# Designs tried in a protein design chat: VHH binders against q989t9. Part 30

Target 1, 279 residues: q989t9
Amino acid sequence: TTRILGVVQLDQRRLTDDLAVLAKSNFSSEYSDFACGRWEFCMLRNQSGKQEEQRVVVHETPALATPLGQSLPYLNELLDNHFDRDSIRYARIIRISENACIIPHRDYLELEGKFIRVHLVLDTNEKCSNTEENNIFHMGRGEIWFLDASLPHSAGCFSPTPRLHLVVDIEGTRSLEEVAINVEQPSARNATVDTRKEWTDETLESVLGFSEIISEANYREIVAILAKLHFFHKVHCVDMYGWLKEICRRRGEPALIEKANSLERFYLIDRAAGEVMTY
Below, E stands for the ipSAE of ESMFold2; O stands for the ipSAE of OpenDDE; V2 stands for 0.75 times the mean of E and O plus 0.25 times the DockQ between their complexes.

## First folded at step 19 (VHH; framework vhh_7nfr_2)

Design z3 (at its last look DockQ between E and O 0.01; V2 from the best seeds 0.00; counts 0 for: pae O 11.7 > 2, off the site)
Fold by ESMFold2, look of step 19:
Structure z3 (fold): chain B 279 residues (1-279), chain A 121 residues (1-121)
Amino acid sequence: as target 1 above (279 residues)
Amino acid sequence: QVQLQESGGGLVQPGGSLRLSCAASGFTFSQYWMSWVRQAPGEGREWVSSISNRGTYTYYADSVKGRFTIARDNVKNTLYLLMDSLKSDDTAVYYCARGHSWEKTNYFDYWGQGTQVTVSS
């Protein structure tokens, strides 16, 4: 179950120095078919240590630092101090900005196994959220979270200020209780209140009204709008796929209907290694 | 305040055994990796062994593999080092340390005062 594994105290000065290096760095275009807006990443450690290796695969060797990773002394210290080096398979920065999200999806469908995926939160704000199924939550600065990425989930940043997480893929058979090292226990939290708006018949009919204007030319934009709604309304993160299918059914164009079914399959059910989605 | 207190050192004959203990206080012991580090006379500090926070994963320096066993008791907040088949080269002050080591890089933030182990006939 998705949960906090521990909390680290971040040295703000050293973090700021490394973040300044990242601000000048090129972020990857890999996985852009999952992005609804500016969802970006860069590799700090991977299988080969080569910066151009930007896809994750299941493999059995400790990750090697990329040139970018080597240039970030504080982030390297965070990785080595708070995770078992032998267990790391990938480490990357994920940045979300400019009212963007990653489309609701399940991870690992294209892989021969799973990772233990964890987030160390470097920089965030109150307009950043994670979702999992019908739940919404906020990962706070300095927290290390286990994310059960095999469940449908999403993440978004609805602010001009970017969200930056250090995301670490840990060897999948590792004991979860021993993933985060040298951490403090999280403080007691009050029950999180879901402040999203109630979903109404009026809102649903407005959404389904996209059937009047959806086309190949605006398909991706409409999908991006649908992908963000669950951050603001009390609905399941995958409900967008049902909305999209009904929008396309009402439109009545076979190519759009087929594309809606392909999106649901690709993001939630099954995809091949190297397969990309176009829409 | 974090405190680490070693005990169990002493004089032992070659081939003998000792069990070192380290009592930990002032922190949540079960959330941290723990290590043993030793310093022989006239030498620098040498990492000996590390154990993960629940004890599932253990690591040993090549010089002690097969002879030393690291263990922990998270109920008693105690770290152990069982040393078997002791050799003269094991003579050193043994320190309990909070953290771990990766080859040339050490991530130790707190240390005990050490306990002397002397292997001599």
Scores: ipSAE 0.270, ipTM 0.713, lowest interface PAE 4.8, mean pLDDT 91
Fold by OpenDDE, look of step 19:
Structure z3 (fold): chain B 279 residues (1-279), chain A 121 residues (1-121)
Amino acid sequence: as target 1 above (279 residues)
Amino acid sequence: QVQLQESGGGLVQPGGSLRLSCAASGFTFSQYWMSWVRQAPGEGREWVSSISNRGTYTYYADSVKGRFTIARDNVKNTLYLLMDSLKSDDTAVYYCARGHSWEKTNYFDYWGQGTQVTVSS
C-alpha cells in the first residue's frame, strides 16, 4: 500500500543549486505517451550510465550515474545517504509542469520483474496531487513515499510552479522497511480532506457530450481533459476510460472505439516491452 | 475470450505427488503473470504460488515452500504446479488464475473452474 517511508530534512541551499542545473537540463521525451501536458523526466541513474538510455527495463545490476546524475552533487548525496546503492535500479527526476498530469495508469506492466517505486519529494506545492484509485493525497516536501505501482494511479500539478520528485526504482525483493535509510519517522498527519466535487449524473452527461465533437484530430486533447477530471471530482482514476469508451460508442466511429479500448489496455492491463501508445 | 482450464487433480496419499496443469487461451499467455490459488473446504481462497511472464521469478506461500514448484510453458500456453510431499492440509480445490500477488494484495482477473486435490490416507 502506498505510504510514507520516512522524512528527509532537505538542505534548501544545496537543493536549489542542483535544481538550477536541472532547470537548464534536457528532459527526456520518452514516455510522453503517458503525459497529459508537460510531464517529463531525466535520467540520473540507469543500467548503463549512458544518458541516452531512457527506458526502464528489468536488470540486476546496481544503477550507474549518468552524466547529468554526476553533475548533481546534492541529489547524489541524497541517493547515497537514504538508499542502498546496490538496490537502486533507476533514479530519475520527474517534473510535472503547470496543469499537467500523467494519464491514470499502472506501472511495470511491460516488465517481468518487480520494482519498488519510491518518491523523494524535492519541490512541490499544495496544488500538486497524487491519486490512487479513488483516493487523492499530497506528497509533501522531504517525504519519501512508497508508491504501489500496481494500483491505478496518477499525479498532477495545477500550479505555475512545477513539481519535482526524485523517483527511485528499487530491486523488488527488498523489504519496504529497509528501502529508506537514515530517515526520520513521519509525524502524525491529519487525514487529508478530499475537497473534490461530487460527481453527478449531470456532470457525467456533460462529459459524455464530447461524443458530439470527438474526432481523430482532437482525441488527445479530449483524453487529457478526461484524465484530469478525477483531480477535481470524486471519481476513480480509471473512470476516464469508461467515459472515453462511451463517448466513442455514442459517436459511432469504430476506429475511435478501438482506440479507446487500446488506451485502456495499454495503460491499465497489458503492455509489451518497448510498446508505445500513439493516438 | 479468456479461458483457463485446470487438470491433474485427484486423490493422493500423504507424502505423494501431483502435477496440475492449466491450459490457457484467449490471450497472450506470455504477457501475464500466472498464479495458483486454492480453497479448502470451509475456508477462503488462499494464494499458493505465482510465476512471472517468462518464468524468471517464482513466488510461494510459506505453507508450500520447498514442496511445490510452479512452472510454465509459454509455447504450449500451459501453467503447471508440481506438488510434492503432499499433506492433508493441502486438500483443496486448486484454481489457475491470471495475475499475481503483489505484496499482500492479489491481482487476479480471470479464474479457471478449479481442480480437486484430495490428500488422504
Scores: ipSAE 0.000, ipTM 0.267, lowest interface PAE 11.7, mean pLDDT 91
ESMFold2 (binder alone), look of step 19: mean pLDDT 86; pTM 0.875

Design z4 (at its last fold request DockQ between E and O 0.01; V2 from the best seeds 0.00; counts 0 for: pae E 3.6 > 2, off the site)
Fold by OpenDDE, fold request of step 22:
Structure z4 (fold): chain B 279 residues (1-279), chain A 121 residues (1-121)
Amino acid sequence: as target 1 above (279 residues)
Amino acid sequence: QVQLQESGGGLVQPGGSLRLSCAASGFTFSQYWMSWVRQAPGEGREWVSSISNRGTYTYYADSVKGRFTIARDNVKNTLYLLMDSLKSDDTAVYYCARGHSYGDRNYFDYWGQGTQVTVSS
């Protein structure tokens, strides 16, 4: 179950220094097929220690710092202080810019094994949200979260200030209680903040109205629109795929229908190793 | 180590049927798409069919659609290709591959040694 594992007191001065470096760094184009808007990541630790290694694969060796990772002394310290180095398989900075999100999906479908995915929240605000199934919640600054990546989920930022998380993939045999170390116990708080609008039949009809205009030329934009709706409306994060299929069905173009089916399959059901969704 | 071993090939007359099998080992079979690819004499490799991890989705080349059926048994770690209404043009070495293809997208990483299918009167 997705939950807070602990809290870290972040040194804002030192963090700011590292964030400045990141702001000037190149982000990876890998997994851009998951991005609705500017959803990006930088690889800090991976299997080989090479910066060009951008894809996540199952492996059994402790992660090695990439050149970028080595250039971030405070983040490196955070990784060393709050995680078992031998358990880390990957560490990445995920940056979500204004009005961007990751498409609702399930993780690790393309992998033989699974990791324990953990988030250390570095920079966020109240207009950033995470979703899991039909739930919406906020990961707070300094909090370490376990994310149940097997469940359909998304994350979005709807503020001018980007959201930055340090995302750590831990080998899957570890106990969640041992994943985060040297952390404070979280105070009792309600992370769920659901201010979303009620979903209505009228809203649905409005969404399905895209069937009048959907085409190859605007398909990605429409998908992005659909992907963002559950941040503002009380719907399940996977509902976008049903909408998309219905939209395409109504449009009556076989190629568009095929795309809709492919998207649902790719993001929620099955992925091949190395597969990239392009449309 | 990943291993794929095809079987079931042979000589058949036009209109006949064959069932190919591919035994997989060395990886979690149920976590991967699987495909059949064939290579006719003097020609390049041609994608035939793909099946998703759990078997929910299947894809076929136009040349075999309606005649071939791809299936898998994740308990037995086996991939199948049921070939009906075979034609002379189906003569080829058939390879089992880990990964999938549909349209212009190819995602293969491991191949078997292949099994010969010959359709001749």
Scores: ipSAE 0.051, ipTM 0.548, lowest interface PAE 2.5, mean pLDDT 92
Fold by ESMFold2, look of step 19:
Structure z4 (fold): chain B 279 residues (1-279), chain A 121 residues (1-121)
Amino acid sequence: as target 1 above (279 residues)
Amino acid sequence: QVQLQESGGGLVQPGGSLRLSCAASGFTFSQYWMSWVRQAPGEGREWVSSISNRGTYTYYADSVKGRFTIARDNVKNTLYLLMDSLKSDDTAVYYCARGHSYGDRNYFDYWGQGTQVTVSS
């Protein structure tokens, strides 16, 4: 299950220097079909060491630093100090900017489940959240988390300051007890209190009112609105797909109905290697 | 306070064996990779061997591979270096270090005081 593996102390000066380089760097538009707003990433290590390799695929060798990864000495040190270099298959920075999220989805559907996903939290704040099924939680600065990416999940940032995580894909047979190294044990934590608003029939009917205006021209924008609601209301992260399907059913347009089913399949059920979602 | 204390060094003839120990305290030993590093007279420090936090993975410098064995006991919080087939080039002060190396960069944050190993007729 999704949990903290350890905590590290971050050198703020060195981190700030690397983050300033990242702020000026080109972030990848690969996987932009998952983005609601500015959810972006850049590759620090991958199979080839080439910057243009921006898609995660199954492979069996230690990841090589990209030119960007080589230019970020502190982040490169964090990778080598806190993870076994031989176990790393990919390392990326994921940035979520203000009012953005990644659409609720499952990972690794097309990759045979061969990787373990881990987050080292570089910069965050109280308005940044992860969600998994019905739950909402916060990954804190300096924490290393195992994320069970096979469960439906999402992440969002609702502050002016972007969220930055160092996300590492680890060889999947590695024991979780040996993934994060040279770490302190996490302190005892109080249970997270879920302060999201209750979901009401009135709210549902307001959402379903999109049936009056949904069209091909605004489909993606409406999807993005629906994708964010579970950060603020006590609902399952995948409930948006049920809402979208009912909106489209009430609209009665066959093309929109088919697209709603395609989104649900693509993000939650299965997708082919290299397949992208179009709206 | 992190403390690392080496022991077991001494004088040994070529072809002989020694077992070094390092007692660790002040941290959760089983959460850290541990290493041995040596320094010969007039030389810089040279990484010798590393062992993962549970002992599953071990790594050795080419100069000692096949002759030295790193081990750990996470119950006793003790790191070991079993040195066989010793030769004069192995004469050095041996340090216990918290962390690891890939040869190109070192990731050590705490060091012991060292124990002298001398290989001489």
Scores: ipSAE 0.335, ipTM 0.728, lowest interface PAE 3.7, mean pLDDT 91
ESMFold2 (binder alone), look of step 19: mean pLDDT 86; pTM 0.884
OpenDDE, look of step 19: ipSAE 0.014; ipTM 0.328
ESMFold2, fold request of step 22: ipSAE 0.322, 0.272, 0.000; ipTM 0.727, 0.705, 0.163
ESMFold2 (binder alone), fold request of step 22: mean pLDDT 87, 87, 87; pTM 0.886, 0.889, 0.887
OpenDDE, fold request of step 22: ipSAE 0.000, 0.006; ipTM 0.245, 0.255

Design z5 (at its last look DockQ between E and O 0.01; V2 from the best seeds 0.00; counts 0 for: pae E 18.0 > 2, off the site)
Fold by OpenDDE, look of step 19:
Structure z5 (fold): chain B 279 residues (1-279), chain A 121 residues (1-121)
Amino acid sequence: as target 1 above (279 residues)
Amino acid sequence: QVQLQESGGGLVQPGGSLRLSCAASGFTFSQYWMSWVRQAPGEGREWVSSISNRGTYTYYADSVKGRFTIARDNVKNTLYLLMDSLKSDDTAVYYCARGHTYERTTYFDYWGQGTQVTVSS
């Protein structure tokens, strides 16, 4: 169950130094098939310690720092102080840039096992959001979150300033209570209002209007538009796939319909190891 | 239009039980987390319990853990709160809310009118 595990008091000065290094670093294009816009990541710790290792696979050894990871002393300290080193399998910086999101999906479908995915929020703002099913929430700076990766979910940044999370994959048999170490308990928060727009039949028809223009040439752009809607409208994050299928159906192009089905399968149902979605 | 209507409140003795219901309409019930929130006289609103879309996940405030059970029927578009071992401190107006709670962070957008629960000897 997605929840806060704890809160870390971040040293802004030290963090800024590391973030400056990251800003000049090369981000991986691996998993770009999940990106709607500029969604990127840098590998800090992985199985081999080699920067070229960008894909996540199930393995049983403690993660090794990559060259980039080694160059980030504060982030390393955070990893060492707040997580069990032996339980870490991967550590990555995920950066979501302006008006970008990750396509609604489920994690680990391509893996034989599961990790515990944890987010330490490094840099964010109020225009960044996470979604799970038909729910929207915000991960705040310094917060450590467990993300239930088995549920359909998304994340987006709709501000000029990018969002940066330290995402740690922990060995899956660990107790959630033990995952975050040396953390403070989160303070009670006031209830936040879901300010997303109501979904109406008119809105739906407008969306389905894409059937008039959808083609191979603009397919990815339309998908990206659809993927972003649930951040601003009260709909389930997986609804985009239904819309896409209907849009393609109305268009009457079998190839587009098949593509829509493939996308839904790939992101929500089943992926083969190493499979990449192209469209 | 989204509507939530609570029922089942009333007067009960300490140690007694009540079952609250919330009838939902105007939206796809099964797509939303639902919650109970209560407000005692002179106090602010207090989160009580939340349940996930399909009922897989349930959450409770510490004050009601072990005594209250949240449930839902997605066919009937109804949210329930089973309250056992009621205490005087449970006296409050109980509200049905559309929304969720993640470890002290709550997100709601619609509320019912509430139903009065009074626990008194």
Scores: ipSAE 0.025, ipTM 0.240, lowest interface PAE 7.2, mean pLDDT 90
Fold by ESMFold2, look of step 19:
Structure z5 (fold): chain B 279 residues (1-279), chain A 121 residues (1-121)
Amino acid sequence: as target 1 above (279 residues)
Amino acid sequence: QVQLQESGGGLVQPGGSLRLSCAASGFTFSQYWMSWVRQAPGEGREWVSSISNRGTYTYYADSVKGRFTIARDNVKNTLYLLMDSLKSDDTAVYYCARGHTYERTTYFDYWGQGTQVTVSS
């Protein structure tokens, strides 16, 4: 299950210096078909060490630092001190900002038993959330989290201040207890209180009212609106796909109905190797 | 301790059928791709088929497409290979392996002990 593996005491001054370099750096939108707004990444370690390699592909060799990765001394120390270097397959910075999220999805085909994906939280704020199925939670600064990518999930930042996570893909045969090293044990946590609004039939009918205006011209924007609702209402993160299908059914356009079915299949059910979503 | 145990092999005539099973234990079976790999006498190991952790995504070697069907039961933690239209070239030890093919790249970390399939007339 998704859980904290440990806590790192971050050196704020050194972190701030590296974050300043990242603020001037080019971020990639290679996975833009998953993004609802500014969800971006940059590659710090990958298979080849070449900055141009932007895709995560299953492979068997220790990751090599990219030129950008080499220019970030504190982040390199964090990677070397808190993970087994030979077990790292990829290391990326993922940045979410300006009311953006990643569409609810499963990372199933990308990671399927080959990688353990972990997040070291570098910079965050109270308007940043992760979701998994019906649950919402906050990954706190300095925490290293294992993410169970086989479950439907999402992440969002609803603040002008961006969220930055160091995301590390670790060789999948390792025990989770061996992944994070030189870490403090997390404190006992109280149960998370879910303060999101209750979902009502009135709210649902307001959402389904998009049927009056949905078209190919605004399809992606409407999808993005739907993808964000579960951060603010007590619903399952994948409920948006049911809403989209009903919106399109009420609109009555076969092409839009087919798109809705294709989105649900692609993000939740199964996708072919190398397949991308087209809107 | 991860364990994979194959069964269901045997002697069969050309054109016949067999169903192989692989019982898995010591890990969360439903989180892993599983594969079948075979080794003919005097040959190296040959990948046969892979199946995704939910069972909805399958791949087959060209030599077995249309004749073999991979399946899994995540409740029983069991991997299957239904082999139809068997040929002499299918004679091999068949291994259950934990791991998967991604864009035709193959990686496996645990193997079973194998079950012998012999196709002869």
Scores: ipSAE 0.000, ipTM 0.127, lowest interface PAE 18.0, mean pLDDT 85
ESMFold2 (binder alone), look of step 19: mean pLDDT 87; pTM 0.882

## First folded at step 20 (VHH; framework vhh_7nfr_2)

Design y5 (at its last look DockQ between E and O 0.02; V2 from the best seeds 0.00; counts 0 for: pae O 14.2 > 2, placed apart)
Fold by OpenDDE, look of step 20:
Structure y5 (fold): chain B 279 residues (1-279), chain A 121 residues (1-121)
Amino acid sequence: as target 1 above (279 residues)
Amino acid sequence: QVQLQESGGGLVQPGGSLRLSCAASGFTFSQYWMSWVRQAPGEGREWVSSISNRGTYTYYADSVKGRFTIARDNVKNTLYLLMDSLKSDDTAVYYCARGHSYEGRNYFDYWGQGTQVTVSS
């Protein structure tokens, strides 16, 4: 159900100015447990207005601008022009660097309430992709997307230039049709051609070959490798967990098997509030 | 149009106290961090203190910690700086600024005209 809500004509000059500020700003490593590679964010609007508030929690008040958020006049204008201020709960910049991705996951599992997650794409290129289940697509510059956070999904950047999205969490009772305002309708559905390789049994066996070398020391790296495969192969984004479990099973190490199960649970099934995955 | 207007400055003796005020208009005051910045003669602007949107968080430069108190009234759209135990080194033009200094970087986008504070025996 992920879809484009609208298109914004971005002022490149003004955007460049704000992006320059962001480039020099400190980004948070909060939620790095979801990252494979360099995945960062910074808060522009949150519950308290405090820059140090980095965790997303369910709350009922309109988001307040952080110091960094206040220093970005164009991004503020975009937020004010294209969203209902009272409906915004969070606004963040998410930056994904070269060859980084988010581990396939579902959002909001740890939250009691639901937000509507919306992306306004600020800086991207053709080597940046999003996945939902077994689908791969590209979010284009200036596009506003509703992300169905309830479905397994991922995002990756495989370009030397990082991708930047303005991610806005909206109060969940709002209608999707009302979330984005003062936007243009897309002329054509951004149909991304799926150019991923066909998955084969040989590829699977190659992947399962990690069972020969997997250990506590390289576990995170192997997970990262597995998490990236669906960007380049026609597989479901959750398949990595099956692979990981099988790899660990073949290895025969109980601790590794348990870890694999824990990862799948954490990212796809259930998380406690404030829970952080370490492996 | 964003406007900030400082008041309350003056001449005081060392050890004395002053209260500065800043009247804000042209924006939603309660949505912004606010700060005081001062500039002594011949010196650059120095961050003094900041306060969060709702007043929950306050920050101070080391030079004024324990002596100055920043406060705000979001109903009156007013920022305050209570200055106690004033020293000669506190002599400066004090500016109200919209924004905050965070991790060594300043995020100020609007300034008042400033109010003169002179500490002298």
Scores: ipSAE 0.000, ipTM 0.257, lowest interface PAE 14.2, mean pLDDT 91
Fold by ESMFold2, look of step 20:
Structure y5 (fold): chain B 279 residues (1-279), chain A 121 residues (1-121)
Amino acid sequence: as target 1 above (279 residues)
Amino acid sequence: QVQLQESGGGLVQPGGSLRLSCAASGFTFSQYWMSWVRQAPGEGREWVSSISNRGTYTYYADSVKGRFTIARDNVKNTLYLLMDSLKSDDTAVYYCARGHSYEGRNYFDYWGQGTQVTVSS
């Protein structure tokens, strides 16, 4: 499953130069329906090499650099040095800014096939976390991780400094053991301690109290609050959908109840190619 | 310290065969892609072939495709190049290198000392 594939030594000066270019670059609003706060990305390599191609779709050709990707010489070197160019289908920078996350979801529901998704961690800190089901973990700087994106998962940043990962989609027939190239074995790490708060009936009733104020006008904000709770409490990342449904049931408004069911379907169960969620 | 030592070069007639070996030490061989690169007298280095860390993926320059076979033995930490149907323009020093090449861009960090292959009557 989700695990470290290797570690690379990042050249800090060259990385800083490329990150400065990225800081001034336009990031895509594609997939903004998954964002709770400023979770955003930009394409460095894709099927066509055109900057306007911003959706991930299944295709079988080596990815081509976009104009932005061409302007980032160190990141291009990292891609060429540490991944088989012929296996790359997409490469993106994903940036998570302060107090933002990607809503708990499963990837690839709308695709006929799937990719091997890996993260090369460029810039992070102790307030940045990934979650998968009921687990929480930290992807460290310079690590290359395989992410089993078919499981429910999320990622968040709760620091003033944004988190930046180079995310690569590798053609799905590639042997996982041969995805990361020219990497070192990770150093021994102590077992990660889950320091999140225990979930209590008192906390649950506080959350369900949103039933008294939820409306069309604040629906997205309440969803964003619910999406972040699993970073701080020992619960499954998808539990937010159960909480949202009970909040809406207690509120008693049929339109809100249907919207809650639509969110769960879209993010966890089934979505069509090109479908977006509005809520 | 990383060390790569080639062997198996020599004199051979056109149409003949040779098998090159490269003994690797000082690193975890099975974690790295490996390559063969050659240099003819008075010419630049030319990438020949690459093999992935477990041997699943192999790549060849057009000039050797169908005639050369790259292989590795991760138990013995040894890289191989089987050369068949040798031609006079295969004459070169052959180097074992750690890394890979794409579209003429080379990503090699360590090299062997080379072994001479000479193809002549």
Scores: ipSAE 0.143, ipTM 0.628, lowest interface PAE 6.4, mean pLDDT 90
ESMFold2 (binder alone), look of step 20: mean pLDDT 88; pTM 0.897

